# Ledger of designs, part 131: miniprotein binders against p81326

Target 1, 226 residues: p81326
Amino acid sequence: MLHFGGFIMEINHISKILEKEREEYIRNKVEEYLKQGFSKDDAVNKANQSWRTYIGHRIQDVIYNLLKKFLKDSGLKVTTDKALNNRNLPEELDKVKRLIAINYGEYLFLPDADVIVYKVENNDIKIIAIISVKNSFRERRFETTYWKLKLKESPVTSHIKVFLATPDKDNEISYKCPNGKPKKMRIILEYELDGIYFLKEDFEETEKAKHFGKIVEDIIEISKKL
Below, E stands for the ipSAE of ESMFold2; O stands for the ipSAE of OpenDDE; V2 stands for 0.75 times the mean of E and O plus 0.25 times the DockQ between their complexes.

## First folded at step 11 (miniprotein)

Design Bg6 (at its last look DockQ between E and O 0.80; V2 from the best seeds 0.78)
Fold by ESMFold2, look of step 11:
Structure Bg6 (fold): chain B 226 residues (1-226), chain A 83 residues (1-83)
Amino acid sequence: as target 1 above (226 residues)
Amino acid sequence: SDLERRADQLIEFAEYLIRLAEELLEEGRPKFAIEWLKLAVRFLQMALELARKNNLDELAERIEKLIERAKELIERAEKIKES
């Protein structure tokens, strides 16, 4: 995968597929809510909220499966925050959960870690990276940055790479200076995070802002240093 | 070999995409399922190119059968969409 750009191009088709469904999904959901007795305004609001939830979970699932398949032969394992919240947690995953948890005194919380990459060496689990998947930046715009800073505060978690993965359909962070004006959100996210990986073609590529398909090589290279 | 490993990874991801599309068909969303199946075929075609370029004839035959299955699912999904 280190040697072909075709993989990167096909990966970018994922976001194109996800956007083709939006109109039909919203129309069908509006009809469902109208049949349930909601007003038109409420049905539209609920349908849009439903779409946001649906597409966010779909993107996360696709990313999880992509990473799982393409990292497996490099000795790397992948899990999700949903799997870590399972009540019947296997010992290996319980250790993963404990290794990314942040201590707030008497309380432990998981960072925004939709997808987690780790390896097992001599019964020792080493967390390599966490990936936060964001479809929109309208709310909680810097949550991923907060979690990166919290992970850096402890020697147990300071090595963990924090990546953001996004289609960024509305170009909220795709360019540093669109129309000559600095985009604060892009600049801060790129500065603070270890990487931003775009599920699309059109964005300003930098050393930290890359096509999503490059994430596999990057994770493998990072894992060799640990 | 490294190239066989790459082909296998592409196949496994394509098989995930096919299962995703099958779930969408069961949910009555054939238009969306077709798009995921088309993407699966693209990954399988990449795997097929790797297999053929490296003279992995048995692997290439397996990949061709997977592509045929995915195309059959596309045809089924098209019929459901038209219903």
Scores: ipSAE 0.748, ipTM 0.905, lowest interface PAE 0.9, mean pLDDT 88
Fold by OpenDDE base, look of step 11:
Structure Bg6 (fold): chain B 226 residues (1-226), chain A 83 residues (1-83)
Amino acid sequence: as target 1 above (226 residues)
Amino acid sequence: SDLERRADQLIEFAEYLIRLAEELLEEGRPKFAIEWLKLAVRFLQMALELARKNNLDELAERIEKLIERAKELIERAEKIKES
C-alpha cells in the first residue's frame, strides 16, 4: 500500500483528536448538570456517561465513513445496524438485514453491527464482515464475542467475519501477557474473533491483532474468497 | 490507476472530515472543528503527493483547492474561537 506508513499515522490521530475534547466536554456537561440541580458527584458521573456515549458514536461514525470511502472502489458496500433499524428499507438493505439476523426461535434479532460490509453480485447479497467499534471496554467486554459465536451457529451467517476496531485507550487488550500475566480479555477476544484492529501504535501485534490501517486490505482479500 | 483510486479515496474521506468540521462549527465547537480540519488537510496532502508523483495535474489542482478551503475554514474557526 503506497504511503501505508503515513496512512497509519493519520489513523492514529483519529482517536487522539477525540481524546483532546474530553476535558472540555466533561467540564461543559458538569456545568450543565449542576445548573439542572444535580449534585457535584451526580453531575460528574452523568458527564462521564454522556462522554462515553458521545465518543462511542463519534468514533463509530468516523470509522464507518472511512471504511465506506476506502472500500468503495473494491465494489464493496458499507452500512450500519442503525441504518437497518427502519420500517421501510430499500430492498438491498432489507436483504442485508435478513442475512445478518440471528435466530432465537420465535424471534430474530440483529447482532451489534456498527459497520456491515457486503457485496452485491448478480443481485445476490453476500455479507463479508461485521466490525464492532469500541472506544473502551468498561461495559460489555465480551459482547462482540457473543455475537461472533451466535453468527457461527447458523450456516446462513457462519461465514461472516467479525472484527473489533478499537483505540484501546486504557490498554485493556493491547498486550496478551504484560508482566507475564495473561490478560484474559485480550486472549479471549483474539481467540474468538476473526481479528482485532487497533487505532494506535502501542500494542502487541499478532496474526489476528493488527493496526487498523490493514483492515481495508484484509476485508478486500476476504471478499475475493466469498 | 490504483494510485488515482487511492488519491480519490483520500479526497473523499477528507471531504467527509470537512463536512464533520462544518457541523461542529455550527454546533459552536470551533476548537474541535479545527482538529478535524487539520486532519483533513493531512489526508489531502497525501492525495496531493500521489497526484503530483503521477503527473495528474487536474487532480492536483482540485486537491489544492480543497486544501485552501479547509485552511480558510480553520481561519474562520480560529476567529470564532477567539470571539
Scores: ipSAE 0.806, ipTM 0.923, lowest interface PAE 0.6, mean pLDDT 92
ESMFold2 (binder alone), look of step 11: mean pLDDT 86; pTM 0.847

Design Bg7 (at its last look DockQ between E and O 0.77; V2 from the best seeds 0.77)
Fold by OpenDDE base, look of step 11:
Structure Bg7 (fold): chain B 226 residues (1-226), chain A 83 residues (1-83)
Amino acid sequence: as target 1 above (226 residues)
Amino acid sequence: SDLEKRAEQLIEFAEYLIRLAEELLEDGRPRFAIEWLKLAVRFLQMALELARKNNLDELAERIEKLIERAKELIERAEKIKES
């Protein structure tokens, strides 16, 4: 990519922009909750929770749109689990939904799939990858790993690549062995997932842990093998 | 060409960011809108560089107009922020 460096740098700004809003957002929400009659401590806690939800959705939306635009010319399509959560789906999306469903005996459930990449060939749909987008790992640290393992259990879904995209602002998984101590979460996520993509510069790069700027090329390459 | 495709991808993503910023302006968040607009301009500048290097004059002109639009939105957002 001729401008790979520039592109990578701009990707890093996405997370930085989102963090700039935090202080103002928290302040405004605290004031709102205080007016609703909550205590100061409750207001702060609720504001922080609201922020986590808000920022999570924002980063997922940005990444979804980024992947949608940058994969389009490769004949790849992009959707989300949210888009699949409708009663009346177009035939194509209904097929996508069925092809990512996990069997629990009497029930089928969808994995958490912030972004779903698929291709359509001769009216057949092939699911290429699921990307989980996490702004932080405070909750459900191994949720993406669970879904990857569940997808591997079926020949219908075992081929689906599962990636994690994160800015990892708290440096929870940026390094494998900081100060000689293994970080359990990084090691497990890297082992179980097909890749981890960072929307930041300061991380330990490995074969599976890469900058987010590489995800488009990696997905395209995978799509050619399926 | 692959370069034209890349330029178009950058343009389309920038247009998304501009729309996002417009929504934020409507929501009364001009400061945040400005940051996304600045990012959009940077993506458009990357696209413009690709267009110019490949002598794609029509594409370059289109990108320049988008940059101008984004800058106008920034100016508008700054006025709202100061009010």
Scores: ipSAE 0.769, ipTM 0.913, lowest interface PAE 0.7, mean pLDDT 92
Fold by ESMFold2, look of step 11:
Structure Bg7 (fold): chain B 226 residues (1-226), chain A 83 residues (1-83)
Amino acid sequence: as target 1 above (226 residues)
Amino acid sequence: SDLEKRAEQLIEFAEYLIRLAEELLEDGRPRFAIEWLKLAVRFLQMALELARKNNLDELAERIEKLIERAKELIERAEKIKES
């Protein structure tokens, strides 16, 4: 397992690197939009929107690659919601998609799962966990808990662990009761989810709220029990 | 062996980080490419420590060459940054 202190510390450097690039990214994007003919205000707004998309996708990609490489030798496979939305889906991924779909009467929808971990045994696919990656909590704060509750409603999906991974740079959920004031979002997320994994050093660690570097061992242990 | 698997996992993730940094260099972002390359070197150094402590000499030699290559990329990126 890769939960020794050096590994955990280096994982936290990922979010620090991403935080450092924001100003240069936005400045370059503003210049691009100005050249396209947008006003200064519009260019700034579009650049900020571009950054939010960029940073979210970058964090997801890094997490995907980390999990893929560190889980491979444990017989665990990793995919993404983006891969599951491809038009020409391989049969294995089509099965993964069907195994996480939620029924809404005449409609079937996928939960918002950024990264999906599964295993294949005797041509059977078992979904182990989904990891929701959130860079900020300004909007759709409890989307991940909603999907956990929906997955619990069916015996086919009730075993699926639902994790949240976040740098939480603005400390929106890092502490349960900062200055004696309960943080509703942290308390509800920790209660409802199977785990919260922080891509930073400074947060209130609990049995469910851990350094992101511990997620690999946790997933492997869970997979042995299914 | 289990230790070889752990070292290879660290190497593979470092190689991903190096590719990420190379994309940033192509995009004209050497300052941030340097940060990702430094992180890749840290993961390679962890892999090297595992290899050396367990007398995996051929693996250690491979890792040393990867570290050297990553450091050469850092130096190239630093020259681009200052231009």
Scores: ipSAE 0.769, ipTM 0.913, lowest interface PAE 0.8, mean pLDDT 87
ESMFold2 (binder alone), look of step 11: mean pLDDT 86; pTM 0.849

Design Bg8 (at its last look DockQ between E and O 0.76; V2 from the best seeds 0.78)
Fold by OpenDDE base, look of step 11:
Structure Bg8 (fold): chain B 226 residues (1-226), chain A 83 residues (1-83)
Amino acid sequence: as target 1 above (226 residues)
Amino acid sequence: SDLEKRAEQLIEFAEYLIRLAEELLEEGRPKFAIEWLELAVRFLQMALELARENNLDELAERIEKLIERAKELIERAEKIKES
């Protein structure tokens, strides 16, 4: 119990550490864009957009590595959509890629899958979960929900759990009904997704909305049923 | 044991964080390297507690050496930051 509490607290520091870079990053990017001839307002806007991309990738990478290490002993493997975006894939990853593909008639496309958890049993691949990692919800607020719904449409992918992991630094989805007003985005995401996992302390906990520290255990438990 | 596995998971994640910090040091960003190293030390301390509680002396010794290494890296990073 004590160790779990400590683990939860340390997970919260991941986002905090990354956010400490923001001021320096923005300053440097603003200077860069000013030197390129952009106006001050344009430079600031571009710097902020660049930051969102940068920090998004950083947090995804940390979470990927965390899940990779903490799921390893359970016989679970972890990959990313980026790793699948290669022409020459190992057989195992090629199978993973095919098993998460969504059918659009003439075309197959991959869902946004920051982290993909799967197991190998008797040379067969079983996809367990897809985790979308979002630092903020300023853009494409329901993108993860779209992919979940698309995955549900096929018997090949309908079993795949889709989770959202976020620090939700702007408190966009931390509470369902703050001040008596329903937060549409929280309600919809929680309803449509298999779970939301927060890399923070201040949120409304529910059956589906949990601290990120619980995601490893939840994934392991799901993997036993598949 | 499950506790040994948990300790090893914490160690491996801490080692990842140490590598991340080393990359930041190479990029000339000691301030942020220190932050990740301190986090790594905290994960290693959790692992050390697990090892000690279960009388895993060899594992405890390994973790202590990793903590020492991380602390040395912090000291180096602080010197770079001050220069």
Scores: ipSAE 0.798, ipTM 0.921, lowest interface PAE 0.6, mean pLDDT 92
Fold by ESMFold2, look of step 11:
Formats: sequence, structure tokens, C-alpha cells
Structure Bg8 (fold): chain B 226 residues (1-226), chain A 83 residues (1-83)
Amino acid sequence: as target 1 above (226 residues)
Amino acid sequence: SDLEKRAEQLIEFAEYLIRLAEELLEEGRPKFAIEWLELAVRFLQMALELARENNLDELAERIEKLIERAKELIERAEKIKES
């Protein structure tokens, strides 16, 4: 439906634009922290942490808005983990929250999901997919696979697709066998998740590892089967 | 029609990108605002091609106005960058 080569390539520009901002962002933040009296080493560390937070939120916001706009006319709705944690939650979102929650005996927790896609049919809510957005794999390398495994444990949630979206600028998971040896992170993530969607052009494509621009069509096709 | 819905989706995403660029301009970051505005124009051009191919004249006119607005913002951002 949205499989123009140009569309896919233009979506990949999102991460390119963000990377162009990195050096100026960090430079400005270092100067800001130096004016506050931090040492140069501390200012650099703080600036890099600030960048990781900034770019993570920016990528999430862009992905949320893209999915929201491109899925709405297919009868699909989009929300976020942050929205589901609001007090005074609308009834529809309260149902979404219950349908993705993981039971830990006396406790009920939401999986870490940045974006949630669902549909409403005859007052029945069906969760289609959750999308985890990762800028890097420095920490919590397999958090997304943990949540997929937890969702598989119950027939109520086992149908939910779990996707990873990433620019993967440092090529941490872009290839299965770089230098002739299996890359453990890529192999495990691809095996356990329902899909990995790259916000860049240079990666090894497979049936599960795709350009991010293909995610809209994939979600629509999945929703037709549920 | 499905083609009209597809064009509207491209427009709405482009409008989001324009708002993102406007935020950057307000923050005094015209270089990056231009990048986002140029991306928005590319999505609007895709929508315009769909509208023209399917004789959706009123939609095409709306898209052309949005492209002109985005280009005016680019020109403003270029002037801010020069100063």
C-alpha cells in the first residue's frame, strides 16, 4: 500500500537528520554545563547523557506520529506507554492497559512498550503490536525479548506482535554474521521478536529485519488476520 | 477513495514535521529546522503526485499551498542562519 521505494528511503532520512544534530547539540550542552561550573569531563558526560535522552524521545515521538497518521484510516489506533500511565484514564485506554498487562501474582505491570497499536471492533479491543524504540543497545540489550517471552506465556497476549525499531547507528545488530561470526545480539533479537525495523539503509535484510517504512503495511496485514 | 486517504496521510505527517521544524526555529536552531522542512516538502510532493494522478484538484491546490508555506519557512530559516 505504502511500498514506494521513495517513501521508504525518505522515512530513513529521519535518523540522518537527527544524527546531523548530535555534534551541535552536544557542543551547546557542554558549554551550558561548563557555565554552571562543572568540570570538562563532567560536562561532556552530562551532555552525552542529555543527547541520549533527547534523541530517544525524539525518535519515539516521530514513530508515534507516523504510525498514528498512517494507520488511522485502516481502523487502527495508536497509544503510548506514557499515555497508559496517566491517572483518570479513559475507558478505552483502561481496557488497552488491562489487555497488555503482565500478571506477577499479586502485582500487575505493563511491559516496557513505547508504542502500542490496537483496534476496536464491536466494542472488542484487540492489541495488534507493541513497538520498542531503541537508539542503542548499550544497556538493557534484551529487554524487548523478555517482554515478548512474557506475552507468549498467556493465550490472552500470545498473539501480540513485538517489534523493535532502531536506527542502530553503531551497527550493533545490523548484520547476522559480521566478520564471519554470528552476532549474538542480532541472532537472538531476530529469533525471539516478531520483527526488527531499521531506520537506516545499511543493514542485512531478512524476513524479520526490514526497513522501517515497511512497518505500516506489515501491521495492517497482521490486523486483517486478527 | 483509498488514494485520497493515502494522500491525506502523507499530508498529516508532513504537517507534523512542519510543526517540529517550527519548534526548532523558536529554539534558534534554523539549520535543523530546514532539514525537517525539506523532509516535509518531500512528503507533500508525494501527496501532490497522488492528487494530480487522480484528478483531485481541490486537494492538489491545498497541497501546493502547504508546500509554499513550507518553502517560505525555509527562506525565513535561511535568513536567520545568515545572521
Scores: ipSAE 0.778, ipTM 0.916, lowest interface PAE 0.8, mean pLDDT 88
ESMFold2 (binder alone), look of step 11: mean pLDDT 87; pTM 0.856

Design Bg9 (at its last look DockQ between E and O 0.85; V2 from the best seeds 0.80)
Fold by ESMFold2, look of step 11:
Structure Bg9 (fold): chain B 226 residues (1-226), chain A 83 residues (1-83)
Amino acid sequence: as target 1 above (226 residues)
Amino acid sequence: SDLEKRAEQFIEFAEYLIRLAEELLEEGRPKFAIEWLKLAVRFLQMALELARKNNLDELAERIEKLIERAKELIERAEKIKES
């Protein structure tokens, strides 16, 4: 077991560091776009879009590296959807790609699986979990749920756990019944997904909604059962 | 042992955080590099606690040297930030 209190506190610092960076990033980008001749309204919109791309990539990179470091001594390997989209794949990653593909008749497509956890036993690959990393839920709020349901449709992929990792900065899914009213997005996501892992301290913890620091031992325990 | 593996995992993640901070320093962003370096030191301190509790003296010495190097990098980044 991890030193739960200390590890949880340190993990929450990741999202705090990134949010502290936001205002300076946006200010610099607005200035950059104004110099390119965009109107103030256009520059602000472009700067906010730039920030969403930047922070999404940064959070995903940190999560990928955390899982890679903390899972490797349990015989678990970690890759990303970006690595799998490379045309020149090693045999191992080509197998991972094929084992998560979703069948749409004549076509095979990959789910949006930001981070993939798998193991190798006797030269065979077993996919353990897919982690979707979301910074916000403004649009495409149920994309992760869609991919979970598609994976459940085939016996080849139905065992794959689908997790959501999020700082949830806008508190869109942090509580089931804020102000006594059920929050549809939180209720549906928790019902359909195998787990939601928060990169912050303040949220309603349940059997499926946990601090992100818990994800490592959860994945290890799941891998022992497969 | 499991505790030794856990300490090494903290070390390796801290080393990733240090590399992230070094990238930010190259980009001229010492303020945020310092924040990531402080987080790296905290992970190294957790690794050191595990090493000391379990009498892993060589590992503890390695971790102490890593902490000193990270703190020296913080000092360098502070000077860059002030200039």
Scores: ipSAE 0.741, ipTM 0.900, lowest interface PAE 1.0, mean pLDDT 88
Fold by OpenDDE base, look of step 11:
Structure Bg9 (fold): chain B 226 residues (1-226), chain A 83 residues (1-83)
Amino acid sequence: as target 1 above (226 residues)
Amino acid sequence: SDLEKRAEQFIEFAEYLIRLAEELLEEGRPKFAIEWLKLAVRFLQMALELARKNNLDELAERIEKLIERAKELIERAEKIKES
């Protein structure tokens, strides 16, 4: 408990570090695209898109590694949907893949699962949680909600907790009713998901909306009930 | 102990950040590498505090060496940035 405050503060720095690179990254990419013969407007648009992709992957990787390290001592394992996109999976990961698959009749598809937390007990795998990591909500606002609802439809996957982790840089979901006006996205995400975890300080805290620093403890607690 | 485990968690995460920074240095991005190294040092300092409070001298020494390594990488990155 004593070091929880420090841990929270350092988590907030993750997002801040990523934002510091934006200006330089954009500038360099604009120059690159201009050299490739794109117009100034096209170069800027492409640079911004490149940044969104880059920063999204970077924050997902950092969060994955953070959770992997901080959950390890609890006997919990962590993987990603990307790691499951292999033809030759180890038996353990093949089982994980099957246990998160969503049935569409003739086809099985995986939910978007930036981070997957599971435990192995007596050679049985139990999926504990899926964490979706979103740097921004510009393109796919309710995608995580869709996957949560789909996972609920099967007794095989209905127990899986689905969490959203975000720095919410644009304050799209940080508050429920700013200026007395309900934020549809915040309300729906908080209602449908098992939790929202913020990599920032300035947000409206609720039972389901917490600082990211609490996610490790929450996952461990859930794992004990499964 | 739970505190030892927590210290080790901070160390392992810091080591990841150091590796990340090294990759960024190889990519010619020293400014960004420095920011991650500074974060790594802060996590290591948290680990060091835990180690010292629990009289874990060997662990403290290990952490101090990692801090030194991270600081050396920062110095190297600063030189690259200025060049």
Scores: ipSAE 0.831, ipTM 0.933, lowest interface PAE 0.6, mean pLDDT 92
ESMFold2 (binder alone), look of step 11: mean pLDDT 87; pTM 0.855

Design Bs1 (at its last look DockQ between E and O 0.01; V2 from the best seeds 0.00; counts 0 for: pae E 13.8 > 1.5, placed apart)
Fold by ESMFold2, look of step 11:
Structure Bs1 (fold): chain B 226 residues (1-226), chain A 83 residues (1-83)
Amino acid sequence: as target 1 above (226 residues)
Amino acid sequence: SDLEKRAEQLIESAESLIRLAEELLEEGRPKFAIESLKSAVRFLQMALELARKNNLDELAERIEKLIERAKELIERAEKIKES
């Protein structure tokens, strides 16, 4: 699968590729914040936060487009949290939204689900997997594991696979025991989630911690069992 | 043994929720930690009922200690939330 292989090779370096545009992005955002009246220090801090949000969205978009392209011939559909938050939801997407929602008594909340994979059979929708996309783990590092555990509480959602996709640019979870000491974050994420897919080449590969290129094959295999 | 396996699955799920709650408290997220702990207590109460109805007294005692631990963590999380 030469086209698939070529695309996956590119995506394994996506964070590094996007970092090349970082300086220009930050410069433009600092200028915008200075015009809004922020101090230089505040403008720089806000620009860096804006970059972190932007690069996360860019990586999410690339993952969405890859999955949409390579899963369509297997009868699998892909959507995003952004699409599910639109005011004018098509009936199909409204069903997807309801099928991943977590019930907290009188309240319904969506899990941390950046990209959602589902199938439609005889007008019935079956959620296959949700993918959380994280560029870094500086905040909300374990929110994905929380949502996996909440999904396990109900037989209606317990089948849903929860994956994490990350370039892990700062090597926060790339290795289990760097220097002989357990890395708590990597160990807990790998234990609790159904898989971690790295958008880079240098990490400790395990049965659950894989190169991102394996995600399409894994999702298709899971869908055959459901 | 099938009933014991079902009880152990509930306990395992609860222990995972307790571990997650401890990490959420470390991150300063007491609201999420409280919800995780409440779910853990529900799973443990189901396991406890199963253990008691099948006269698994040693298992029931272990489950009761886990419930006590989870409730202590809820109290800690409530103090953090109120601060």
Scores: ipSAE 0.000, ipTM 0.225, lowest interface PAE 13.8, mean pLDDT 82
Fold by OpenDDE base, look of step 11:
Structure Bs1 (fold): chain B 226 residues (1-226), chain A 83 residues (1-83)
Amino acid sequence: as target 1 above (226 residues)
Amino acid sequence: SDLEKRAEQLIESAESLIRLAEELLEEGRPKFAIESLKSAVRFLQMALELARKNNLDELAERIEKLIERAKELIERAEKIKES
């Protein structure tokens, strides 16, 4: 049993822990791409891209498993957008999928929902929160904000809380105004989202910007109000 | 009852956080211990609300004692943080 303590420590250092695997991962991927006929430079670039994807998935998996574990006792359920991308869904997940879908006229699309928290009461499904997991903000910096705004546009989805979980390894959003200079991304994300949860200790805490350890209690509290 | 079960689950979560905080204090990480303990207190407060709503006085008393313990540990952690 990963002691809850060990778990939080792992959370705070998740980026560092995973980064230890980077060198070996890159080496192996470079070799793989070289064998596929890519140039050395292309192989290195592809390996780096692969690493970013890999580490992102690993962090997401960790967060998913954590939330699943810690919310289980509360009766809350956890799924992912990936799990919803199946043609044959169980009824429960099909309902979840429909309840997070965004209307684009002729089409319904799902928001980026790395983790979806919902409850089932009397056969009714209520979506509680969507958690977007980001390791870095190099790309799609405001994508989570876009999805939050889109979810707000429908009475079906307007109640859904959207959270961002990040180790913010590059300190892109850890502080609002370091050295007197506003960090636009932090300010906007904090303003538009329902919360930012850091998988680290070194950040500016606010009402909306919290340590990841607080996400479980916040979700449970929200679930009680729904 | 389902509510009692829920309260017990919250208590278990809080106890886990308290244990974590104790470990963190041993590791010299008082700041994070405090955060864990604050979370524990919040879980316990939620459990306390459930207990009170259901007139579970014995459970409420148990929860209150745990809250006090967590608060004492916070104070200890704060002292360590300041030293």
Scores: ipSAE 0.000, ipTM 0.232, lowest interface PAE 11.8, mean pLDDT 86
ESMFold2 (binder alone), look of step 11: mean pLDDT 88; pTM 0.874

